# Ledger of designs, part 16: miniprotein binders against Uncharacterized protein AF_1993

Target 1, 103 residues: Uncharacterized protein AF_1993, of Archaeoglobus fulgidus (o28286)
Amino acid sequence: NYYYEANYDKELVAYDEGVFNDRVHFTSELLGPGTYRIIAGGTGIVEDIEIIDRSGNVVAKHEDTTNLLYGSSNSFVVRVNYAPPNPGEEYEATIEIYRYVEK
Key: E = the ipSAE of ESMFold2; O = the ipSAE of OpenDDE; V2 = 0.75 times the mean of E and O plus 0.25 times the DockQ between their complexes.

## First folded at step 19 (miniprotein)

Design f6 (from j4 with R19E; at its last look DockQ between E and O 0.97; V2 from the best seeds 0.88)
Fold by OpenDDE base, look of step 19:
Parts: structure tokens; sequence; C-alpha cells
Structure f6 (fold): chain B 103 residues (1-103), chain A 93 residues (1-93)
């Protein structure tokens, strides 16, 4: 995002990728308080981006985006769920999580 | 008690809209800290549309209500000062 990029630096805090042919999920390490850009990509279907609190509860599900600008005043975990475009079809799944830091 | 606050910002200048959004967020985080509660938020900036959605959870429903009230008040005050328009929706879940 232009406005955030203009005022903040982005620090990559999580990255992963792989090739799969079944439903998989990526679960981040515990992220500290802050504002994050969560980017889920690849050739697979991004079913949703889940936000999980420190107690392990899913507190939010975002199904409308693969590029999520999200933050919290508490620590949290990100889980992204991927699925093959077609049953058994091989696909690539990627995840990038950036933390914004004021310049 | 769970409260959802959605603030949609409309301004002649996108820079002004973003500035307001950032100020609201900063205030929200500070207020949450003072009240001893945690908040989470989603920000949408697309095609000149600026939106912040804040989620509050508090054991005491009065705290959640107070938070929402103060956020709305601040947002409207700053928006008025800046000449920016805001649409605010508060939902109790």
Amino acid sequence: as target 1 above (103 residues)
Amino acid sequence: SKVRIVIKITADSPEEAFELLEEILRFALELARKLGIFIRYRIKIEDGRFEIEIFVEAEDPEVAREFAKKIEQLAREIADQMGVKVEITIEVE
C-alpha cells in the first residue's frame, strides 16, 4: 500500500512456500502487537486467513482477501488455509507476512 | 462483550483520509492500553476508500461501550477539524 509504504518500513517476519496436492495450512509463529501485511499467494485457492489469539481461539476469518492489512494490540497467530484448484491437482502455496515499523 | 466499530473515511485528499485513519488508530491503541483491554483491527485502503474496522472484547460491557463511545467521539472531532467526512457504525456482538 502506497500510504503505508510512504510512512513505514516493512519487515519480513514470516515466509514460506511449497507445492501440494491437498488442503494444507500455514501457521505463523506468535506475532507481537503491531500492524501487519499478510499476503497469501500461489496457484492454489486461498480459502481464508484466520486470526488466532494467544489462547488458541480463532477470533477472525477473512475470506475476502489474499492481501490483508491487519493488526492487534495483543499477540496473535496467523493461519492461512490453502486448497487445490481441483481435487488432487498440484499447486503452489506462498505466504508472506510483513510488519510495519514507523520510519 | 464484543463490539465492532467500522469507520469509513471520505476526504478530498487521500492523504488527509490516511492521516485521520492513523490518528484514530493511535488513539484507539492508547485508549485500549489505558482501559486494560486488547483490540484488533483491519484496515482497507483501496481506490480512494479508507476504512478501519476495530474489534473490542472486554469482560465488562461498560468498558467496551466506553471505548466505542470515545473512539466515535474522537473520530468525529478530528474529522470535523480536518474537514473530512466519516461514516461510523458500531455493532454489539
Scores: ipSAE 0.867, ipTM 0.932, lowest interface PAE 0.4, mean pLDDT 94
Fold by ESMFold2, look of step 19:
Structure f6 (fold): chain B 103 residues (1-103), chain A 93 residues (1-93)
Amino acid sequence: as target 1 above (103 residues)
Amino acid sequence: SKVRIVIKITADSPEEAFELLEEILRFALELARKLGIFIRYRIKIEDGRFEIEIFVEAEDPEVAREFAKKIEQLAREIADQMGVKVEITIEVE
């Protein structure tokens, strides 16, 4: 997003990608406090982006975007759930997570 | 105890809307630290729309309510000074 890009630097803190033909998820490492940009991509269907607390509880589910601007004053984990665009179809799935830091 | 605060910002200048959003978030993080509570937030910036959702988790429901009240007061105060409009919703979940 232009406003955050204009005022903050981005540090890549997580990246994963793969080619699949079934439902899969990507799960990040534990992320520290901060404001993050979470980008789920590829050629498959992004079903949701989930935020998971340190206890393993899903505390938020985001089904309305593949480019989520989210933050916390505590640690959390990101999980993205993917599905094939058509049954059994091969697809690419990616996740990029950036942390915003002051310039 | 869970409280959800949604602040929707309408301004003639997107820079003013972003400024208000940033000030609200900065204050919210500092207040959360002072009160010893955790917050999570989602920011939506698209097509001139500036919105922040703040999710509060606190063991003491009075602390969560105090947080929400102070955020609302701060947001309205700054918005009035800037000539910016805000729509604020507070929900207990």
Scores: ipSAE 0.833, ipTM 0.920, lowest interface PAE 0.5, mean pLDDT 91
ESMFold2 (binder alone), look of step 19: mean pLDDT 83; pTM 0.804

## First folded at step 20 (miniprotein)

Design h11 (from f4 with F55W; at its last fold request DockQ between E and O 0.91; V2 from the best seeds 0.88)
Fold by OpenDDE base, fold request of step 22:
Structure h11 (fold): chain B 103 residues (1-103), chain A 93 residues (1-93)
Amino acid sequence: as target 1 above (103 residues)
Amino acid sequence: SKVRIVIKITADSPEEAFRLLEEILRFALELARKLGIFIRYRIKIEDGRFEIEIWVEAEDPEVAEEFAKRLEQLAREIADQMGVKVEITIEVE
């Protein structure tokens, strides 16, 4: 995003990629308080981006975006769920999580 | 108690809208700290239209409502000073 990129630095805190033919998910490590850019990419279907609290409860599901600008005043975990475009079809899944840092 | 607050900002200058969003978020985080609660938020940015959605989860519903009330008041005050329009929706779950 132009405005955040212009006013903040980004630090990559999580990255992963792979090729799959079944439903898979990526679960981040515990992220500290802050504002993050969560980007789910690839050729697979991104079912949703889940936010999980420190107690392991899913507190939010975002299904309307693959480029999520999200933050919290508490620690949390990100889980992204992927699915093949068609049953058994091979696909690529990628995830990037950036933390914004004030300049 | 769960409270959901959506603040939509419309401004002639996207820079002004972004500045207001940052100020609101900064205040929200500080207020949450003062009240001893946690907040989560999602930000949506488009030219001239900025949106922040905040979720408040507090054991004491009065605290959650207090947060929402103070945030709304602050957002409107700053918006008025800047000559920017804000639409605020508060939902109590």
Scores: ipSAE 0.884, ipTM 0.938, lowest interface PAE 0.4, mean pLDDT 94
Fold by ESMFold2, fold request of step 22:
Structure h11 (fold): chain B 103 residues (1-103), chain A 93 residues (1-93)
Amino acid sequence: as target 1 above (103 residues)
Amino acid sequence: SKVRIVIKITADSPEEAFRLLEEILRFALELARKLGIFIRYRIKIEDGRFEIEIWVEAEDPEVAEEFAKRLEQLAREIADQMGVKVEITIEVE
């Protein structure tokens, strides 16, 4: 969004894309402390964006957005769950994760 | 311990709302460091609505509650000084 983009630089920390016909998930590397922009997209359904702590526990599920502005003072992993728009239909799934840094 | 803090910011100027949000987050991160706890947060900036949700990860529930009380106090004090309105909700597990 405009306010974070105007005041911070972004570092791309994860990117992936693919074509699928069933449910799939993307799981990030362990991300360090910081504020992140998590953008899930494509032509399928993004069911949720999950936050997983260092111990492997799911600590949050965000079902209300595909463009999540999220951060932590601890390390965490992002997992995004995708589904086909219709049973068996091919779809594209994408993920971009940026870390905001001081200019 | 599970404590969740939601701060909704209303201001005449969206730039002032953003500055308050930034200051709240900076203080929250420093306070968490001082208290030896971790926080997670989500920021929502949509159609002029500025909101931050903070989840506190603390073993000691008294420390988590101290964090929430001090964060609320700071947010209200700065908002008053800036002439910005805040709505703060604290939920304790």
Scores: ipSAE 0.866, ipTM 0.933, lowest interface PAE 0.4, mean pLDDT 92
ESMFold2, look of step 20: ipSAE 0.848; ipTM 0.925
ESMFold2 (binder alone), look of step 20: mean pLDDT 83; pTM 0.816
OpenDDE base, look of step 20: ipSAE 0.881; ipTM 0.937
ESMFold2, look of step 21: ipSAE 0.839; ipTM 0.920
ESMFold2 (binder alone), look of step 21: mean pLDDT 82; pTM 0.810
OpenDDE base, look of step 21: ipSAE 0.881; ipTM 0.937
ESMFold2, fold request of step 22: ipSAE 0.851, 0.861; ipTM 0.927, 0.930
ESMFold2 (binder alone), fold request of step 22: mean pLDDT 83, 83, 82; pTM 0.811, 0.811, 0.808
OpenDDE base, fold request of step 22: ipSAE 0.884, 0.884; ipTM 0.938, 0.938

Design h12 (from f4 with R19E; at its last look DockQ between E and O 0.96; V2 from the best seeds 0.88)
Fold by OpenDDE base, look of step 20:
Structure h12 (fold): chain B 103 residues (1-103), chain A 93 residues (1-93)
Amino acid sequence: as target 1 above (103 residues)
Amino acid sequence: SKVRIVIKITADSPEEAFELLEEILRFALELARKLGIFIRYRIKIEDGRFEIEIFVEAEDPEVAEEFAKRLEQLAREIADQMGVKVEITIEVE
């Protein structure tokens, strides 16, 4: 994002990628308070981006984006769910999570 | 008690809109800290339109309501000072 990039530095806090042919999910480590850019990519379908609180409860599901600007004053976990574009079709799934840091 | 606050910002200058958004967020985080509650938020930035959606969960419903009230007040005040338009929606669940 232009405006955040202009005013903040971003640090990669999570990255993963793989090739799959069935539904898979990526679960981040516990992320501290802050504002994050969550980017789910690849050739697969991103079903949703889930936010999980410290108690293990899913507190939010975002199905409308693959590029999510999200933050919290508490620690949380990100889970991204991927699916093949067609049943059994091989696809690539990627995840990038950046933390914005004030300059 | 769960409260959802959506603040939509429209400004002639995107930079001004972003500035307002950041000020609102800073205030929200500080207020949450003072009230001893946690908040989470989603930010949407589009051409000329900036939106922040804040979710508040508090054991005491009065605290959640107080948060929403104070945030709305502050957002409107800053917006007025900057000459920026804001649309605020508060939903209590």
Scores: ipSAE 0.868, ipTM 0.932, lowest interface PAE 0.4, mean pLDDT 94
Fold by ESMFold2, look of step 20:
Structure h12 (fold): chain B 103 residues (1-103), chain A 93 residues (1-93)
Amino acid sequence: as target 1 above (103 residues)
Amino acid sequence: SKVRIVIKITADSPEEAFELLEEILRFALELARKLGIFIRYRIKIEDGRFEIEIFVEAEDPEVAEEFAKRLEQLAREIADQMGVKVEITIEVE
């Protein structure tokens, strides 16, 4: 959103892309504490954006957005689950994760 | 024990709403540090609406309740000073 972009610098901390024809997921490295913007894209269906704690437990699932503004006072992992738009259909999947940092 | 706090901010000025949201988040992070607990949060900024959802997991339910109480008190105090409306929902298990 404009308000965060106007007040913070962004640091790209994760990026991935690929072409698939079945369900796949992208999983980030362990991210440190902070406020992040998580952007899932491509031509497929983004089923959810999951937040995974250090123990490997899924602590949150977001099915309502592909552009998530999320943070934590602890470390966490982001996992994005994709599906083809139709069974077996080839699609592109992308993930971008930025950390907001003070100017 | 698990506590979920949802704070919805409504203001005539989006800039005021963002200011309050930022102050709430800064306080929440400092309070969590002081109490030795962790928080997770999601921020929604759409159509001039500002919402923050804060999730607390603490082994001691008294600490989780203290966090929620102090955060609610701060949010309401600052909102009142600014003339900004807040709607706060606290869910406890």
Scores: ipSAE 0.830, ipTM 0.922, lowest interface PAE 0.5, mean pLDDT 91
ESMFold2 (binder alone), look of step 20: mean pLDDT 83; pTM 0.814

Design h13 (from f4 with D12K E59K; at its last look DockQ between E and O 0.97; V2 from the best seeds 0.88)
Fold by OpenDDE base, look of step 20:
Structure h13 (fold): chain B 103 residues (1-103), chain A 93 residues (1-93)
Amino acid sequence: as target 1 above (103 residues)
Amino acid sequence: SKVRIVIKITAKSPEEAFRLLEEILRFALELARKLGIFIRYRIKIEDGRFEIEIFVEAKDPEVAEEFAKRLEQLAREIADQMGVKVEITIEVE
């Protein structure tokens, strides 16, 4: 995002990619408090982006975006669920998570 | 108690809207810390529209309500000072 990029530095805290032909998910390490950019990409279908609290509970599901600006005052985990565009079709899944840091 | 607060910001310039959003968020985080609670938030910046959605979960419903009350008050005050329009919705679950 232009405005965040202009005022903050981005630190890549998580990255993964792969080629799959069935449903898969990426689960991040525990992220500390802060504001993050979560980008789910590739040729697969991003089913949703889940936010999981420190107790292991899913506290939010975002299905309306693949580029999520999200934050918390507590630690949390991100889980992104991918699916093939068609049954059994090979696809690429990518995930990038950036932490915004004040300049 | 769970409280969802949505603040939609409309300003003369996107820069002003962003500044207000950041100030609101900063205040929210500080307030949460003071009240001993945690908050989660989603930010949307689209087509000149700036929106922040804050989720509060507190064991004491009074604390959650206090948070929402103070945040709304502060947001409106800052918005007024900046000459920016805000629409605030509070939902208690």
Scores: ipSAE 0.875, ipTM 0.935, lowest interface PAE 0.4, mean pLDDT 94
Fold by ESMFold2, look of step 20:
Structure h13 (fold): chain B 103 residues (1-103), chain A 93 residues (1-93)
Amino acid sequence: as target 1 above (103 residues)
Amino acid sequence: SKVRIVIKITAKSPEEAFRLLEEILRFALELARKLGIFIRYRIKIEDGRFEIEIFVEAKDPEVAEEFAKRLEQLAREIADQMGVKVEITIEVE
């Protein structure tokens, strides 16, 4: 992640964590326009990272990464979907979202 | 109307690839503002690969098409000037 870190400051704009034993969502506040780093973590399964527009519609769904570099010219919400690694198993889930800002 | 634009950048230097990616994104955001449309984008920087995927949503399909054409033209012109290779795909829904 050298190139963005070398050229931009980053600001933590959203964080959440919890311990669960079923499927859960973690949902951010409404984020403004900009370029963001979205990091989903924990000991569970990250099923996807969804992008939700201001109207509440899911406009993108990313199943191929837990570290997403994403942006928009409009406001949006990030939702991360988690599942237990085994049925009923307790797990930790986290979401961290940073905005890249000019130095 | 929906348009998807994928730009894959290959350069001798990753610094040049990043510079081109930044210029493409800056232009895309300014063009979207001028045309009164919104864009979303995903950036992928892995193993020396630089890729940006841009999604355009516009009520008028002609405006979305204009955005894609102008963005492609700019990306190819700058890439040629820099000696950088780009692969551009445009998908209209």
Scores: ipSAE 0.834, ipTM 0.918, lowest interface PAE 0.5, mean pLDDT 91
ESMFold2 (binder alone), look of step 20: mean pLDDT 82; pTM 0.808

Design h14 (from f4 with S1M; at its last look DockQ between E and O 0.93; V2 from the best seeds 0.87)
Fold by OpenDDE base, look of step 20:
Structure h14 (fold): chain B 103 residues (1-103), chain A 93 residues (1-93)
Amino acid sequence: as target 1 above (103 residues)
Amino acid sequence: MKVRIVIKITADSPEEAFRLLEEILRFALELARKLGIFIRYRIKIEDGRFEIEIFVEAEDPEVAEEFAKRLEQLAREIADQMGVKVEITIEVE
């Protein structure tokens, strides 16, 4: 995003990728308070991006985006759920999580 | 109590809208800290339109209400000063 990129530095805090043919999920490590950009990519279907609190509860599900700008004043975990575009079809799943840091 | 606050910002200058959004968020985080609560938020940036959705959870409903009230007040005040438009929706979940 232009405006955030112009005013903040971003640090890659999580990255993963793989090739799969069934439903899979990526679960991040515990992320500290802050504003993050969560980018789910690849050729698979991104079912949703889940936000999980420190107690392990899913507090939010985002199904309307694969590029989520999200933050919290508390620590949290990100889980992204992927599915094959067609049953049993091989696909690539990628996840990038950046933390924005004030310049 | 769970409260969802949506602030939609419209400005002639996207830069101004972004500045307002950042100020609102900064205030929200500070206020949350002062009130001893945590907040979550999602930000949406579109052409000339900036939106921040803040989620508040507090054991004491009065605290949640206080947060929402103060945030709305502050957002409107800054918006007025900057000459930008804001639409604020507060929902209790």
Scores: ipSAE 0.872, ipTM 0.934, lowest interface PAE 0.4, mean pLDDT 94
Fold by ESMFold2, look of step 20:
Structure h14 (fold): chain B 103 residues (1-103), chain A 93 residues (1-93)
Amino acid sequence: as target 1 above (103 residues)
Amino acid sequence: MKVRIVIKITADSPEEAFRLLEEILRFALELARKLGIFIRYRIKIEDGRFEIEIFVEAEDPEVAEEFAKRLEQLAREIADQMGVKVEITIEVE
């Protein structure tokens, strides 16, 4: 998004990519407090982006976007769920997570 | 106790809307620190819409309610000072 990119630097804190033919998920390391941009993509279906608290509870599910701007004053984990576009079809799944920092 | 606060910002310019959003988030984080609570938030900036959704999880219901009340007061005060419109909704679960 232009406004956050214009006003903040960003630090890449997670990146992964793979090719799959079934349902898979990505789970991040524990992320510290801050504001993050979470970008899930590829050629398959991104079903949701989940936010998991320090205790392991799912506290949010985002099914309405693959480019989520999210933050917390506490630590959390990001989990992204992927599915093939058609049963058994090969697809790419990607994830990028950036932390925004003051310029 | 879970409280959800949604602040939707409408301004003459997107830059004003973004500035207000930043001020609101800054105050929310500082208020949470002062009250000894944690918050989570989602920011939506798309198609000229500026929205922040704040989630409060506090053991003491009175503290969560105080956070929501004080945040609403500050958001409305800053918006008025800037000549910017806000729509604020507060949901308690």
Scores: ipSAE 0.824, ipTM 0.918, lowest interface PAE 0.6, mean pLDDT 91
ESMFold2 (binder alone), look of step 20: mean pLDDT 80; pTM 0.772

Design h15 (from f4 with D47G G48D; at its last look DockQ between E and O 0.95; V2 from the best seeds 0.88)
Fold by OpenDDE base, look of step 20:
Structure h15 (fold): chain B 103 residues (1-103), chain A 93 residues (1-93)
Amino acid sequence: as target 1 above (103 residues)
Amino acid sequence: SKVRIVIKITADSPEEAFRLLEEILRFALELARKLGIFIRYRIKIEGDRFEIEIFVEAEDPEVAEEFAKRLEQLAREIADQMGVKVEITIEVE
């Protein structure tokens, strides 16, 4: 996002990619408090982006975006669920998570 | 108690809207700390529309309500000072 990019630095805190032909998910390490950009990409279908609290509970599901600007005053985990565009079809899944840091 | 607060910001200058959003978020985080609660938030920036959705969970419903009350008050005050329009929706779950 232009405004965040203009006013903050961003640090890559999580990255992963792979080629799959079935439903898979990426689960991040525990992220500390802060504002993050979560980008789910590739040729697969991004089913949703889940936010998981420190107790292991899913507290939010975002199905309307693959580029999520999200934050918390507590630690949390991100889980992104991917699916093949067609049954059994090979696809690429990518995840990038950036933490915004004040300049 | 769970409270969802949505603040939609519209300004002539997107930069002003962004500044307001950041101020609101900063205040929200500080207030949460003071009240001993945690908050989660999602930010949406689309054109000249800036939106922040804040989720509050507190064991004491009075604390959650206090948070929402104070946040709304501050958001409106700052918005007024900046000449920016805000639409605030509070939902208690």
Scores: ipSAE 0.880, ipTM 0.936, lowest interface PAE 0.4, mean pLDDT 94
Fold by ESMFold2, look of step 20:
Structure h15 (fold): chain B 103 residues (1-103), chain A 93 residues (1-93)
Amino acid sequence: as target 1 above (103 residues)
Amino acid sequence: SKVRIVIKITADSPEEAFRLLEEILRFALELARKLGIFIRYRIKIEGDRFEIEIFVEAEDPEVAEEFAKRLEQLAREIADQMGVKVEITIEVE
């Protein structure tokens, strides 16, 4: 993370937070070409971070991280799926998406 | 046509690994533009380990294969010049 911060400026393109007790998802606006950092957090379970193409197809699914460094030469949408840590338990969900731009 | 290219970078310093990763990505994006194809990529930076996965979706499988071949050649050439070790895996689906 330090190396991108040292060499690029960041633009915050999405931020949201909330408290939930059921499965929810966050879906971004259409993002343009570029390199992005996608940070999903909170006290619940982040089940996956999905990449969706312009046609609505899921083209990638990331189940192994909540801090994803991802990019594309085309437009795409990010969807993050959250679940409670225990059935019906309240949890916090957060999402931050930054675009890296050259200084 | 789908091709996945994974490049794992090992270097004496993380700064060298990052520099190589940046050059690889810059070249990949320019090559994709020249070939008229799209790429998606995931970058993993974990301590001193740097990895980039590049996914090519192209209607013409020959173009996807050309992309992968040229990217591998460039990555190995720059890595050799820098004295940096790379592992490159190409999967065609």
Scores: ipSAE 0.829, ipTM 0.919, lowest interface PAE 0.5, mean pLDDT 91
ESMFold2 (binder alone), look of step 20: mean pLDDT 83; pTM 0.820

## First folded at step 21 (miniprotein)

Design i1 (from h11 with R4I; at its last look DockQ between E and O 0.97; V2 from the best seeds 0.88)
Fold by OpenDDE base, look of step 21:
Structure i1 (fold): chain B 103 residues (1-103), chain A 93 residues (1-93)
Amino acid sequence: as target 1 above (103 residues)
Amino acid sequence: SKVIIVIKITADSPEEAFRLLEEILRFALELARKLGIFIRYRIKIEDGRFEIEIWVEAEDPEVAEEFAKRLEQLAREIADQMGVKVEITIEVE
């Protein structure tokens, strides 16, 4: 996003990629308070981006985006769920999580 | 108690809209800290549309309502000062 990129620096806090042929998920480490950009990519289907609190409860699900600008005043975990475009079809899944830091 | 606050910002200048969004978020975080509660938020910026959705979780529903009330008041005040329009929706779960 232009406006955030113009006013903040981004620090990569999580990155992963792989090739799969079944449903998989990526679960981040515990993220501290702050504003993050969560980017789920690849050729697979991104089913949703889940936000999980420190107690392990899913507190939010985002199904309408693969590029999520999200933040919290508390610590949280990100889980991204991927699926093959067609059953058993090989696909690529990627995840990038950036923390925004004021310049 | 869960309260959801959605603030949609429209301005002649997208830079002004973004500035307002940042100010609102800054205030929200500060207010949450003062009230001893946590908030979560999602920000949407798309072709002139600026939106922030805030989820408030508080054990005391009155605190959640206080947060929402004060945030709405502040958002409107800053918006008025900047000459920016805001649409605010508050939902209680």
Scores: ipSAE 0.881, ipTM 0.936, lowest interface PAE 0.4, mean pLDDT 94
Fold by ESMFold2, look of step 21:
Structure i1 (fold): chain B 103 residues (1-103), chain A 93 residues (1-93)
Amino acid sequence: as target 1 above (103 residues)
Amino acid sequence: SKVIIVIKITADSPEEAFRLLEEILRFALELARKLGIFIRYRIKIEDGRFEIEIWVEAEDPEVAEEFAKRLEQLAREIADQMGVKVEITIEVE
């Protein structure tokens, strides 16, 4: 996103990658308050990006993007759910989470 | 109590629209802190449209309503001062 990139520094706070052939999810560590960019990449199908509160409850589910700009005044966890493009098909999945910080 | 505030920003200059979005978010976070509540938000910046959706996490419905009304008032005041148009929708569930 050009506007956030032009005005804020980004801090990489989570990265993971893998090769799979079944449904999987990537779950972040507990993230502190702030504004984040969550990027779900690879060749798999991203079913959703879920926001999970400190108690383990799913409080938001985003099914319309693989590049989510999201934030909170409280702590939260991100979970990204993947599925293979076709049954049993091998796919790559990557997750990158950046925190925007003042320059 | 579930309160959702959607603010859509239209301006002649994308930079001005982004600046208003930033100011609105800053005000929302400060107001939430003062009222002792939490908020979550999603920002959409696409096709020249600037939008922020805010979910209020408050135990007391009256406090959530106060947050929404005060945020709306402040957002409209700042937008007017900047000469920027805003469309604000408040959903109470």
Scores: ipSAE 0.835, ipTM 0.919, lowest interface PAE 0.5, mean pLDDT 91
ESMFold2 (binder alone), look of step 21: mean pLDDT 82; pTM 0.796

